# VHH binders against q9y6x5, part 116

Target 1, 379 residues: q9y6x5
Amino acid sequence: LPPKLLLVSFDGFRADYLKNYEFPHLQNFIKEGVLVEHVKNVFITKTFPNHYSIVTGLYEESHGIVANSMYDAVTKKHFSDSNDKDPFWWNEAVPIWVTNQLQENRSSAAAMWPGTDVPIHDTISSYFMNYNSSVSFEERLNNITMWLNNSNPPVTFATLYWEEPDASGHKYGPEDKENMSRVLKKIDDLIGDLVQRLKMLGLWENLNVIITSDHGMTQCSQDRLINLDSCIDHSYYTLIDLSPVAAILPKINRTEVYNKLKNCSPHMNVYLKEDIPNRFYYQHNDRIQPIILVADEGWTIVLNESSQKLGDHGYDNSLPSMHPFLAAHGPAFHKGYKHSTINIVDIYPMMCHILGLKPHPNNGTFGHTKCLLVDQWCI
Below, E stands for the ipSAE of ESMFold2; O stands for the ipSAE of OpenDDE; V2 stands for 0.75 times the mean of E and O plus 0.25 times the DockQ between their complexes.

## First folded at step 3 (VHH)

Design u36 (framework vhh_7zox_3)
Fold by OpenDDE, second read of step 4:
Structure u36 (fold): chain B 379 residues (1-379), chain A 120 residues (1-120)
Amino acid sequence: as target 1 above (379 residues)
Amino acid sequence: DVQLVESGGGLVQPGGSLRLSCVASGFTFSSYAMGWVRQAPGKGLEWVSDISSGGSTGYADSVKGRFAISRDNAKNTLYLQMNRLKPEDTAVYYCATPWGERSYTHFDYAGQGTQVTVSS
């Protein structure tokens, strides 16, 4: 049988949730498969960029989705969560579902994974759901599994996206044990539903399933705010993205703007674009603005507004609180194997290998995931 | 407990206007971003507009130029002025506070909403 792969994302699932909460269904999934305890995601640690990195194997500067909010100075276009349908933003890379679908006798399916409802390189998933947060997990799961089971050409790659525990993490903060326990239990139940559905349809033994996330969550507080209005007049710049990594488009001389911001707070680093640390791989794209502000962990950049978030993400990708996990099950994976860390861009070449696809040039390292795969040597 | 109570909906002809209100309680209203979402028959929730605690506004493309969101922090009240209404604006409108990094991904609302019907 041709290899099949289902990629599932639970947004904002911090890696250490696995250590601090109970997940009977997920643990059973892991027991019969593999676990990567920590996945180092890409900077900035936001939803759209990291989800696109998973399916392209590229850093943000390379695939062009550099934030949840973007501005292109040449075309004057804007990108946001409410305006993400223009292929212009996505076409700087080729996501795996496009690669898969262009193969003979293969098709792709998607349930609300970022970018899947947009024609990229004039190709849209054969089966997809337009993003709608009101659609239940059950409905998304039912559609995905139906397509995996009954489609012609057969669906060999599918994505499934769910907004929790991110939304709740923002609302309650990751340190709220009472509320987060409830939320995470529900997530585990959804995983149970997924596994049960696959078993009922006879897909469980032959389908490769990856369960992962795009980022973690850190605790925020009203006591840890950085107010830009205290440092610079709003008329001197345009704010393209705000917190915890602000993207600044100066309306006056860049140096003047920089000088006004550089000492704004001891809990915020200010970078000219050319001075952004190399380790972020966040420099070589025109969509990155001339100045970026990076708040310390747990600090929030604001204007004359207060943040309602008790949790947030987007911070330095070296922070453990920003890291998600990866679990996987299926014919391609070992059983009962745990691995410490991989980079999030490493997932792409692994998925390509599983599906027998030639990967596009990417930043991932296939060698980092060899120990997860039954057909590879683990050295 | 957070409570949001919507009002101001009704039946209006195409091209008409309505002004929705939302009274908030149970939290420091002035410190939070607020928004409106709507649900049309047979459709899911749709983001309409939001406003930050500082007054920055956002609008869905479908309502830009027609709708105006505002707030009165002294009264803990959110408003939505809807002008040049269209039949496709027919929906239950909910006052909400956005959660997460995506304003339209998750909203928390406590009210039952207010029905807006645009019909000739």
Scores: ipSAE 0.009, ipTM 0.304, lowest interface PAE 9.1, mean pLDDT 92
Fold by ESMFold2-Fast, scan of step 3:
Formats: C-alpha cells, sequence, structure tokens
Structure u36 (fold): chain B 379 residues (1-379), chain A 120 residues (1-120)
C-alpha cells in the first residue's frame, strides 16, 4: 500500500507558544513523534507566501506568491475580482499535490490549503473544497478522512488548513495571555479530535501526519505607528501592499519617491528593489515592486489612521517571533526526537521523500530533515 | 474611531435583487480586506463574501454566482450585489473587517447590520 501523508497547518502558530502554554494533546503527539522547535520561514512572513513555500520548497521570488496583495508589472494584473483563483499567480511553481498526481498516478485531497482550489499547470487537487472560512474544522476533517479512505486512485497526499490562532493573534496580540490561552486550548482540543478521528477510522498507525504553521506573531501598539502620509503625498505613488512590508509603485521617477521615503522614520528600512538584502531571497520577481518598505518588529505602517491590530506578522524572517514549529508522527518519523531548527523550504523535499516523489528543483536541503526520518542515516 | 454603517436591506420577493452598501470611516479603507457576514434567525454567523485590499474576492458556495462583492476606495464604501435571492438568504447582513488574512471567526469591527427579508 503506498505511503500516505496528511499535512496540517494552524495559521499563525508562533513557536514559543509551545513553551508558554499547555498542549496536552499536541505534547502526546510529539512524545510519540518528532518536534522541530523553530521553522525559519521565508520573507515576507505572510500567509499565502509561506503556505506556497511549504508545498513547493521555493523562496517567494521563485514561486511567485510574493505577498497577500500583488501587482505584476509585466502583465499589469492585480489581485482583483476573483484573481486569487487565476492560475497566472500560481503557475511559477509546481506544488506537491500536482507532482503527486502526475508522477505516481495517485490522488490528492485538500481542505482549504492556499492554492488547492486553483488549476495549476492544468492540474487541480483530485478532491478539494473551495475556500470558505465559515466551514468548521470538523467538516474539513470529515472530508479529508473520507477521501483518505474512499478514493481510487488512492489519496496519498492530503492537506488541512485552519485559520487560528492567526485571527486571535491579530485581534488580542500574542501577549494577551488570558485570550491566547483560551484560543490555544481550543486548537489543542482540535488536535485531539484529529488524532481520535484518525484512530477510530484505522488510519493512525499507517498515516504520516505533519502539524505545522506558516508564521508566528508579534505584539503591536498604537504607540508604534509609521504614518506614510507624513512622509510622502499619495499622488506620487500607488500602494500595492501596506504593512508591515509596504510595496510602492512610483507614479513619478523612482529616485524621487525613494528620496522622499528613505529617512522618514527610524523604525522603517526603505529599499530600492536591487538593494533588498540578499538574505531575504526577495528580489528576482516582476511582482516585487520598485520600492519596498520594511517596518521594524512591532511597528505598523498606516495612512493617517489608527491601527486596530494588536498583533501582526510579515516582519524579518530572522525574528524568532515570526517562526512556527513543526511536529510529525507516523511510520516515516522517529519517536521522541527533538530537532532545533529547519528552513520552511526544507519541508517540501522531505515530503517528496516520504511519498516517493522526485522533487522539482527547489531551495530546500533534504539533509536538514533526515534526522527526523527512520529510513535515513543521521550524522 | 472605526465606524461601519450598512444600508440597502429590505423586503424582497424570491428571485429579486438588493444592493447592500457599507460606508467605512476611522481607518484607511483601501488597505484592509472587507467582508460580509450574515446571521439568519436562530442561527450563528455565516461568512458570505470577502474582498482583499488588492481586490481578490471569495464567496460562500451558497451564494456563488448570485452575489457580487465590490469596493469603491475613493468613497470608502463596500458593496454586496445580491441577485436571484432565496428565502434562505433572509438574515441580518453585517459589514466587517476580518482579523488576519483568512479568518471568518473573528472580525476586527462589524457594523450594526442591515435586515434582508426574502418572502412572498
Amino acid sequence: as target 1 above (379 residues)
Amino acid sequence: DVQLVESGGGLVQPGGSLRLSCVASGFTFSSYAMGWVRQAPGKGLEWVSDISSGGSTGYADSVKGRFAISRDNAKNTLYLQMNRLKPEDTAVYYCATPWGERSYTHFDYAGQGTQVTVSS
């Protein structure tokens, strides 16, 4: 019977939540599996970019989902009126479910993972749910487990996405221990439900399960605002994305816009596209704008307004507050092994190995994850 | 102070149309994702539609092909064009700003709502 993998994401699950709150169900999962304490995500540390990096093994400049709001300078396309499902945005990479369906003549299943309701290279996930945030975790789980048990060709790769704790992290901020404790307990209960469902259906012993996230969360404040309207008149530029990484499309000479911005705030770095630090791997794509503004951790870029967000992400990917974790359980994984850090792009080649797929060229390094796997020699 | 003011609800026959509007103030409207949620009598909140700051739209399967969300950033106004209305669309409709990029369960701010009743 071919190996099977379920990839689960809890959006915005900051790695150090594991040390500051109790997770009895997740800790039981980890005790019989593996834990990677920190996953270094890609820049910018946002939902769509990092979810696509997990399933392609590519930096954002290479897979083309460079932000949650985008403009393509060559084609003049915006994310506008259903363009999130335009294959154009997703076709710069081949996600693992497409590879799974094309190489092994196997099926894939998806509950709400970004990109799974889009035909990419003329291939859509064999079973999928159109994105709808009001669909319960229970319904997503029910569909995934039904497809894992009742499919021909067999479903060998399945994904499950959940919006929390990201929404609550934004609303309350990660330092609100009372509200975050309540939210994280609910997530731990959902993990318990997931494990129990897989056991009841006879899937648990033979299924590889990865639980991870796309980014973390940092505390924001009304005392840490950068007002762009005090720096530059809006008539000089088109704003493609705002905070904490602003994407600026100049309406006048680029150098003039840059000069108006470059010394405006001590809490914001202003980069011409070619001057973006190489360590970000955020330069070589037409969807990256001519000028990028990067706010310091916990600072919010605004347009003459108050921000309601008490938490945010998108910041420098070297910041531990931006890092998620990865936990895994199943026949491919060791039991009771703890690993310090991997790169988020390393997840893709590891998953390809587990499924017996040949990975497309990618930015991950298989060697970084081999200590997690029972069939590998760990140096 | 964030304010969201909905309007455009009313009584309509099955198969009819309504256009809801939401006027926003107190924040830079163009920089925020916006959505519509509804609450039918005796039921919980249901996500209906959203639109990103970049204009990408999403719809609940129950309304897809019948409803169209749009925004006018110059007027700080969000719209929901509702066509081929059904009795099951009867609800109070709320304009909201979501927390995070994809969450329905928590909204940053919601307005007072506008009642839509679809009945013969």
Scores: ipSAE 0.100, ipTM 0.587, lowest interface PAE 5.9, mean pLDDT 90

Design u37 (framework vhh_8dlx_2; at its last look DockQ between E and O 0.83; V2 from the best seeds 0.00; counts 0 for: pae E 5.0 > 2)
Fold by ESMFold2, look of step 5:
Structure u37 (fold): chain B 379 residues (1-379), chain A 120 residues (1-120)
Amino acid sequence: as target 1 above (379 residues)
Amino acid sequence: EVQLVESGGGVVQPGRSLRLSCAASGFTFSSYAMHWVRQAPGKGLEWIGNIYHSGSTFYNPSLKSLVTISRDDSTNTLYLQMNSLRAEDTAIYYCARGLWGEARTYFDYWGKGTLVTVSS
């Protein structure tokens, strides 16, 4: 009876991979559903911030997950990939699975979406997997489909997260056609497996499925390095995050640190917090450090060393290379419709509409996504 | 350039303690978070924990009562103290350098590992 939604993320899936590589399974999914060719994500274009923006509809300054690496000077707390479970970091917003499972006769399930193994506002996803990168896509999918079919109260909202093509994009770079073709073929096979599993279990026709991503990937190079150590000594600051957006907590006078950095490289913008461009919506949170350094696309900030990364993300969210896509299929969605672009924060109010949930205050605009939906008039 | 060399592995009886070391070179050790990871025979990689330059430590919840991570920035050395060892702690133990600001990603440099065998 209640509508059901599965939200799937393939981390680091750049929007133009769809045009530059072959995806027979994903293209069949799109043919029977909808595609948004570019999703404009939030700055900084990193994994934790953008996954939380999808499920809250908020800019990073408003939901409080402002980077993959954070420091809070008042509490002395650190946030990182290996230390992401303290509810303190997540409690500035209410993600959709919390709202969903607090409704009568509903539960939520999660296979490793960022934050779903954390008790946010004392509420953890009803069914979840603790994050473990060694768990196969098949096992994640098996748990999700088991919960969708067998839970009481029924699971009406489920999430599924996969680390590729992000991991391989860092390793090879998005321009490595040979290696990325192999990686993206494997991902397309996983999408085929997902669709076939849903069909086999009788879920395919009545489950709404969104396949999306958090960001893209840009090519890096050993000849595009910004050596921070050549501009400033480590003793003058605490480093909170490094590349491509460095977060600098001064140990001496802030203006003195700024002055040492402002001419460090023509390929890096240095901002005092109050001077961060308004279009980033990245200023009004205490977790944003007093100075940030923003590298140009394809440039890497390093500490007097080489870099093994051939691809990276986190750059300016206006860059097409940072944008993911969104595809969707299910009873709520049109068939064979393509849309040019939405903002990543628009996904949340659309999902709330599909699930019949009252959205929390957010930065998304339902009108931007209504043409994807069968129950809405699209002019 | 970057090198991580683990040592201190070997055969140890259940219930005993063991201290592993990781010698680091080729980078500014004091500026990086450092990690311990293990791989039991026929299993995937299991993260043990890390230590930041500040000395703050974080552990896999299933292991945190059994392990302690420390660092000595003056000698560029990372340590793993393991107590009350069990047969299931038999594994290759790796030290790894953490990626700055990455989530759900691989470590960029790994040691070759040191084998710990817990056997009567």
Scores: ipSAE 0.158, ipTM 0.599, lowest interface PAE 5.0, mean pLDDT 91
Fold by ESMFold2-Fast, scan of step 3:
Structure u37 (fold): chain B 379 residues (1-379), chain A 120 residues (1-120)
Amino acid sequence: as target 1 above (379 residues)
Amino acid sequence: EVQLVESGGGVVQPGRSLRLSCAASGFTFSSYAMHWVRQAPGKGLEWIGNIYHSGSTFYNPSLKSLVTISRDDSTNTLYLQMNSLRAEDTAIYYCARGLWGEARTYFDYWGKGTLVTVSS
């Protein structure tokens, strides 16, 4: 009987929400499973980059999804996170569902995880839903559980993505306890629904389930704005991404654009591509633009206007506010074990081990996650 | 002050076409992705589609054959062309501005909406 894994992501679930709010269903899940308190994500700390890092084990410069908004100067293609299905953007890596289908002759299933509605290396998830934010969590869950029970070859890897608490984190900010309490309670109820559905269908005891997220959220303010229009005229550059990491494609000499930007605000760092800090692993890809601006935590880069958002992410990945958590339950995982920190790229080789797959070369370290697993000797 | 003002709604017969407009002001319209979203009576929000500053369009797969989104950056206007209207297309239609790098999960400005009623 092949091992099975369901990977669930709640977008923008900041790790310290677990300490500041009550999650009775998630706590029951963790009690009989494992908790990693902090997952250090990749830079930039955005949805599409980090979701692809989870399933490839690669830094963004290696897997090619370097932002939620990208530009390729050679092909003149623009990438967006809304519903871009061009395989061009995704083909620089092999995600785990492709490996699962090709190495083991098993099926994969997906409910809205970024990239799963795209043929990557001519392989699309065996079962998938085209991205549509209007589709309820319940409908996504119903499809995933149906596919887990009614597939040939068997579905051994399944993914489930949900847009909250990210949407509300942007709208209210993570410090709005009243609104965030309501949103997070709803998420905990969805986790309860997930567990109950798996139990009712006889899947719970034999299925490995990982609940994680791609990034956290930090509080923003209209008192913390960087007006890019006060630094440089629009005629000098093409803007590829704005905030909190601006991607600048110069229309004039790169050095002239850099000189106009470099001292404009004390609350952002301006980097020529070759000067981007090595610790970000954000340099060696043609989709990374010639000049990158990185705002300080809680600062928003704007174009001569106010910002309505009270929360944001994309900031330096060393910031605890940018970190998600990871919880897991199932036959592969210890019960009642708590771990402090792993890197988000470590999730991929761990998942490959659970599924019996040979991982593609990756930036993760299996040793970082082995203490979570019952078949590994933890020292 | 950012403003989005939808127009073109009204009562329309089944099978007909209708074009909605959204007039934008108070920001650099040409630099933003713009979205159409609708809400039928007693139902949740349904994303229709968007158009990026590059002109690239992406649609809800359930609606792709029935709608076209376009923009005129010279007049700061967003359009939604709807064809073969059905009773289930009765909804309030909203124009929304996408947040850079988060257009999938968050819209920072919305219009007040325009009501489309598909009925005889």
Scores: ipSAE 0.489, ipTM 0.775, lowest interface PAE 3.0, mean pLDDT 91
Fold by OpenDDE, look of step 5:
Structure u37 (fold): chain B 379 residues (1-379), chain A 120 residues (1-120)
Amino acid sequence: as target 1 above (379 residues)
Amino acid sequence: EVQLVESGGGVVQPGRSLRLSCAASGFTFSSYAMHWVRQAPGKGLEWIGNIYHSGSTFYNPSLKSLVTISRDDSTNTLYLQMNSLRAEDTAIYYCARGLWGEARTYFDYWGKGTLVTVSS
């Protein structure tokens, strides 16, 4: 039988939550499997980009999902969470569920993972749920596990997405121990439900399960605001994305806009597109706007209005606060093994290996995950 | 302070049309995408559609044929035109301000809502 893999994402699960909060179910999951303590995600550290990086092994400039909000000046198309179903945005890469779906005697399933309800390269998962935030985790889990158990051809790759603790992180801030404890306990309970469901269906021993996240969360404050209106008139540019990485489309001369913004705040770096640091791998795509603003950790870019967020993400991907974790369990993985760090793009070649798929060209390094796998030598 | 105030709701007969308004204040209205959402009794929130600062509109496919969203930036007003109303369109309708940079949080502010009841 072909290997099976379930990829689960809890949005905005900061890596160090594991150190600062209790997770009985997740810890048990880890104890019987593997843990990567920190996953260096891709810049910008946002949901759509990073989820697509996980399943493509590509940096944002390569897979083309460069933000949660995008604008293409040529087609005048917009991308956002309310408008994400146009294949135009996704077709610059081939996600793993498509690759898997095209194999013989295999099918893919998805419960609201970004991009899974869109035909990409004219292929859509055999089983998927249209995104609806109102759908419970239980319902998503039930569908996924049903498909894993009863589908023909068999589902060999499945994705499951949940919106917490990201939403709560934004609302309460990651340093709110009282509220975040409650939220994270609920997440742990959901993990417990997942494990229990898999055991009940007899899937637990044979199913490879990865639990990960796309990004972390940093504490924000009303005392750390960067007001763009203090530096430039809003009539001089179109805002495509705001904070903590603002995407600026000038309506006047780019140089003039840049000059107005370059010294706006000591807590914000301003880059012309061609001057974006190479380490971000965030330059070579037309969907990246001519000017980007990158706020320092914990600073919020605002217009004339104050931000209500107490937590945010999207910052420099080298910041530990932006990093998620990865835990895994199943026949492909060791038991009781912990690893310090991998890159988020490394997950793709690992998943391809587990599933016996030939990976598309990607930016991941299979060698970084070898120690997690029972069939590989750890060097 | 950001404020959104919906108006235009009420009781209407099936097949009729209704236009809702949302008055925005406390922020640069023209810079934000605006959304309409609704909540029927006993149901969760349903996204209706949005309009970007560019004027581009996007709709829930299930509702696209029945709704039109527009905006007047000079008056900071968002509109929802609904046609051929049905009983199932009974709901509280909310306008909401779009949030940049979030993937699954559609908006950061919304109004108190206006009730639309479609009944014979």
Scores: ipSAE 0.365, ipTM 0.727, lowest interface PAE 1.1, mean pLDDT 94
OpenDDE, second read of step 4: ipSAE 0.026; ipTM 0.251
ESMFold2 (binder alone), look of step 5: mean pLDDT 83; pTM 0.839

Design u38 (framework vhh_8dlx_2)
Fold by ESMFold2-Fast, scan of step 3:
Structure u38 (fold): chain B 379 residues (1-379), chain A 120 residues (1-120)
Amino acid sequence: as target 1 above (379 residues)
Amino acid sequence: EVQLVESGGGVVQPGRSLRLSCAASGFTFSDYYMHWVRQAPGKGLEWIGNIYYSGSTFYNPSLKSLVTISRDDSTNTLYLQMNSLRAEDTAIYYCARDWYGESYTLMDVWGKGTLVTVSS
């Protein structure tokens, strides 16, 4: 039988939530599996970029999904999340479901993972659902488990995406213990439902399951705003993305726009594209704009207005508040093993190994995940 | 309004080929799995096969060598090519839309069907 893998993402699940709240179902999952306490994501720490990095093993400059809002200077195309299904944006990389279908003529299944409702290199996930946030977790789970149990050729790679706790993290902020406690308790119950469903269908013992996330969340405040209008007039630039990483396309000389912005706020770094720190791996793509503004943790960039978000993400990927976790269970994984840190790009070559697929060239290091796997040595 | 309209049925001689069409309207056709299902007189529904968004096809093993399913997303049309028709292929043929890619019991929108009669 070919090995099978289900990859589950709970959007915006900050790693330290695991230490600050009770997760009885997730804890039972981890007890007989593995836990990676921190996953260092890619910059910028946003949903679309990091979900695509998980399934390609590439930095954003390499896979081309560099933000949730993008402009391509060569083709003059604009991208917005949720509404743009143009394959152009996704074609700079080959995600694992495409490789899975093409290398060994296996099937892939997807419930809402970013990119799975788009044909990429003329290949779409064998089974998928068009993105619709109003579709319940139960409906997504029903579809995934039916496809895993009833497909020919077999579904060997499946994905399941859920918008919480990110939506509530934005609305309430991660420091709202009362509201976050209720949201995270519901997430834990959904994990319990997932495990129970897989057990009832006879899938649990032979299926590899990864539960992870794309980023964390940090507390924002009306006391921590950077008003861009106080520094530069709208007539000088086009705004491609705003906060907490602003993407600036100059309408006049780039140096003049840079000089107007460089001393705008002590809580924001202003970079010409070629001066973006190498550690971000956020420079070599036409969709990265000529000037990038990076707000300090918890600061929001605004245009002479207040922000409705009490929590946000997108900040520096070295910040622990931006880090998710990874938990896994199944025949490929050790039982009761805890690991400190991996890079989010390391997940892709690990998943390829589990599925017996040849990975496309990627930025991950298989050695970083070897201690999680029963068929590998820990040194 | 969401609708599917089958066409191409009629009386056909044994051993001949026939192609059925299904015209889709009122939804983004390219986003859905499409199925062909038939019902012979006095019998239950028999699943023929489906076609994925990518163009990949799955067939009822009993029918795989006799049928081909294809789609043209530019014209929102689904096709069923049938070869070597036999009297047992006499049935009403339905196309159906599905988000799940499962068997006929989970299909949410169906056409009204087109009758194929195989007789001499």
Scores: ipSAE 0.000, ipTM 0.104, lowest interface PAE 22.0, mean pLDDT 88

Design u39 (framework vhh_8dlx_2)
Fold by ESMFold2-Fast, scan of step 3:
Structure u39 (fold): chain B 379 residues (1-379), chain A 120 residues (1-120)
Amino acid sequence: as target 1 above (379 residues)
Amino acid sequence: EVQLVESGGGVVQPGRSLRLSCAASGFTFDDYAMHWVRQAPGKGLEWIGNIYHTGRTFYNPSLKSLVTISRDDSTNTLYLQMNSLRAEDTAIYYCAKDYFGEIRTSMDVWGKGTLVTVSS
């Protein structure tokens, strides 16, 4: 029987929530599994980019999902939530479910993971759900467990995505202990439901389960706004993405737009594309705009308007507030092992190893995750 | 399942006041910020303002002196109070639910709108 893996994402689950709140179900999961305390995500620290990095092992400039809103300068196509099903945007990389289906006689299943309802290189997950935020966690879990237990060829790779605690992190901010405690307790209960369902169906002992997230969350404020309209008139540029990383497409000379923006606020950095810091790995793609603005942590870029968000992400990936965690349980993983940090791109080659797949070229380092695995020597 | 239904529109004379209501169903109303947006004939959408789940309000600066947004979480109802109505306030008025998640627009559910005509 081939190895099986379920990859679960709770969007916006900041790593230090684990130390500030009680998670009895997650702690029971970790006790008999592994915990990576910090996962260093890719820049920009946004949902679509980081979810695609987890399943491809690539930086955003390499896999092509460089933001949640994009413009391709060559084809003149625009990407938004409403057109995320165009394969064009996703075809610069090969996600693990495609490799899983093509290298072995195996199936993949997906409940809402970004990209799984799109045919990528003419291959779509064998079983999937079209994205719909109104579908409950229980319905997503019911479908995934049904497909894991009743498929031919067998489902060996499955994904499950949930929008919390990201939505509540934006609404309340991560420093709202009372509201975040309530939200995080609900998530812990969902983890308990997940484990109980897998045990009841006889899947728990033979299934590898990874619980992770794409990014963290930082506190925002009405006192920390950057009004872009105070910097430059709308007639000089097209706005591709706004906050906290603004993507600027000039309608006039690029240098003129840059000069209008460069010294406008002490709380954002303004970069010409070629001057974006190398450490971001955010430069070599036609979907990265000629000028990028990067707000300082907790600052929001606005257009002569107030911001609704009390929490946000997208900031510099060196910030601990932007980091998620990774927990895992199953026959591939040690029991009771804790590891300090990995890069989010390292998850992909680890998952390929567990599934017996040959990884596509990627930016991850298998050595960073080998200490988590029972079939590897950690020296 | 998720629905927003605006009411209270109609023909009103210049200088008078009008209160619009928005009845929400199918979601936990007291967990979301709510918006009012309008569209005048032949023009684009104009944001009026919003109210957070905490009751804190933010307004379009050009409209702040003319409108008040409030909510009643016990009845799942959003309100827009408009004072000193002018012919330029003739528009379809929409209520909209906020969504703080990134993979969706900030307003993900809209009502069908209610028409306000300011004329003698």
Scores: ipSAE 0.005, ipTM 0.260, lowest interface PAE 10.5, mean pLDDT 89

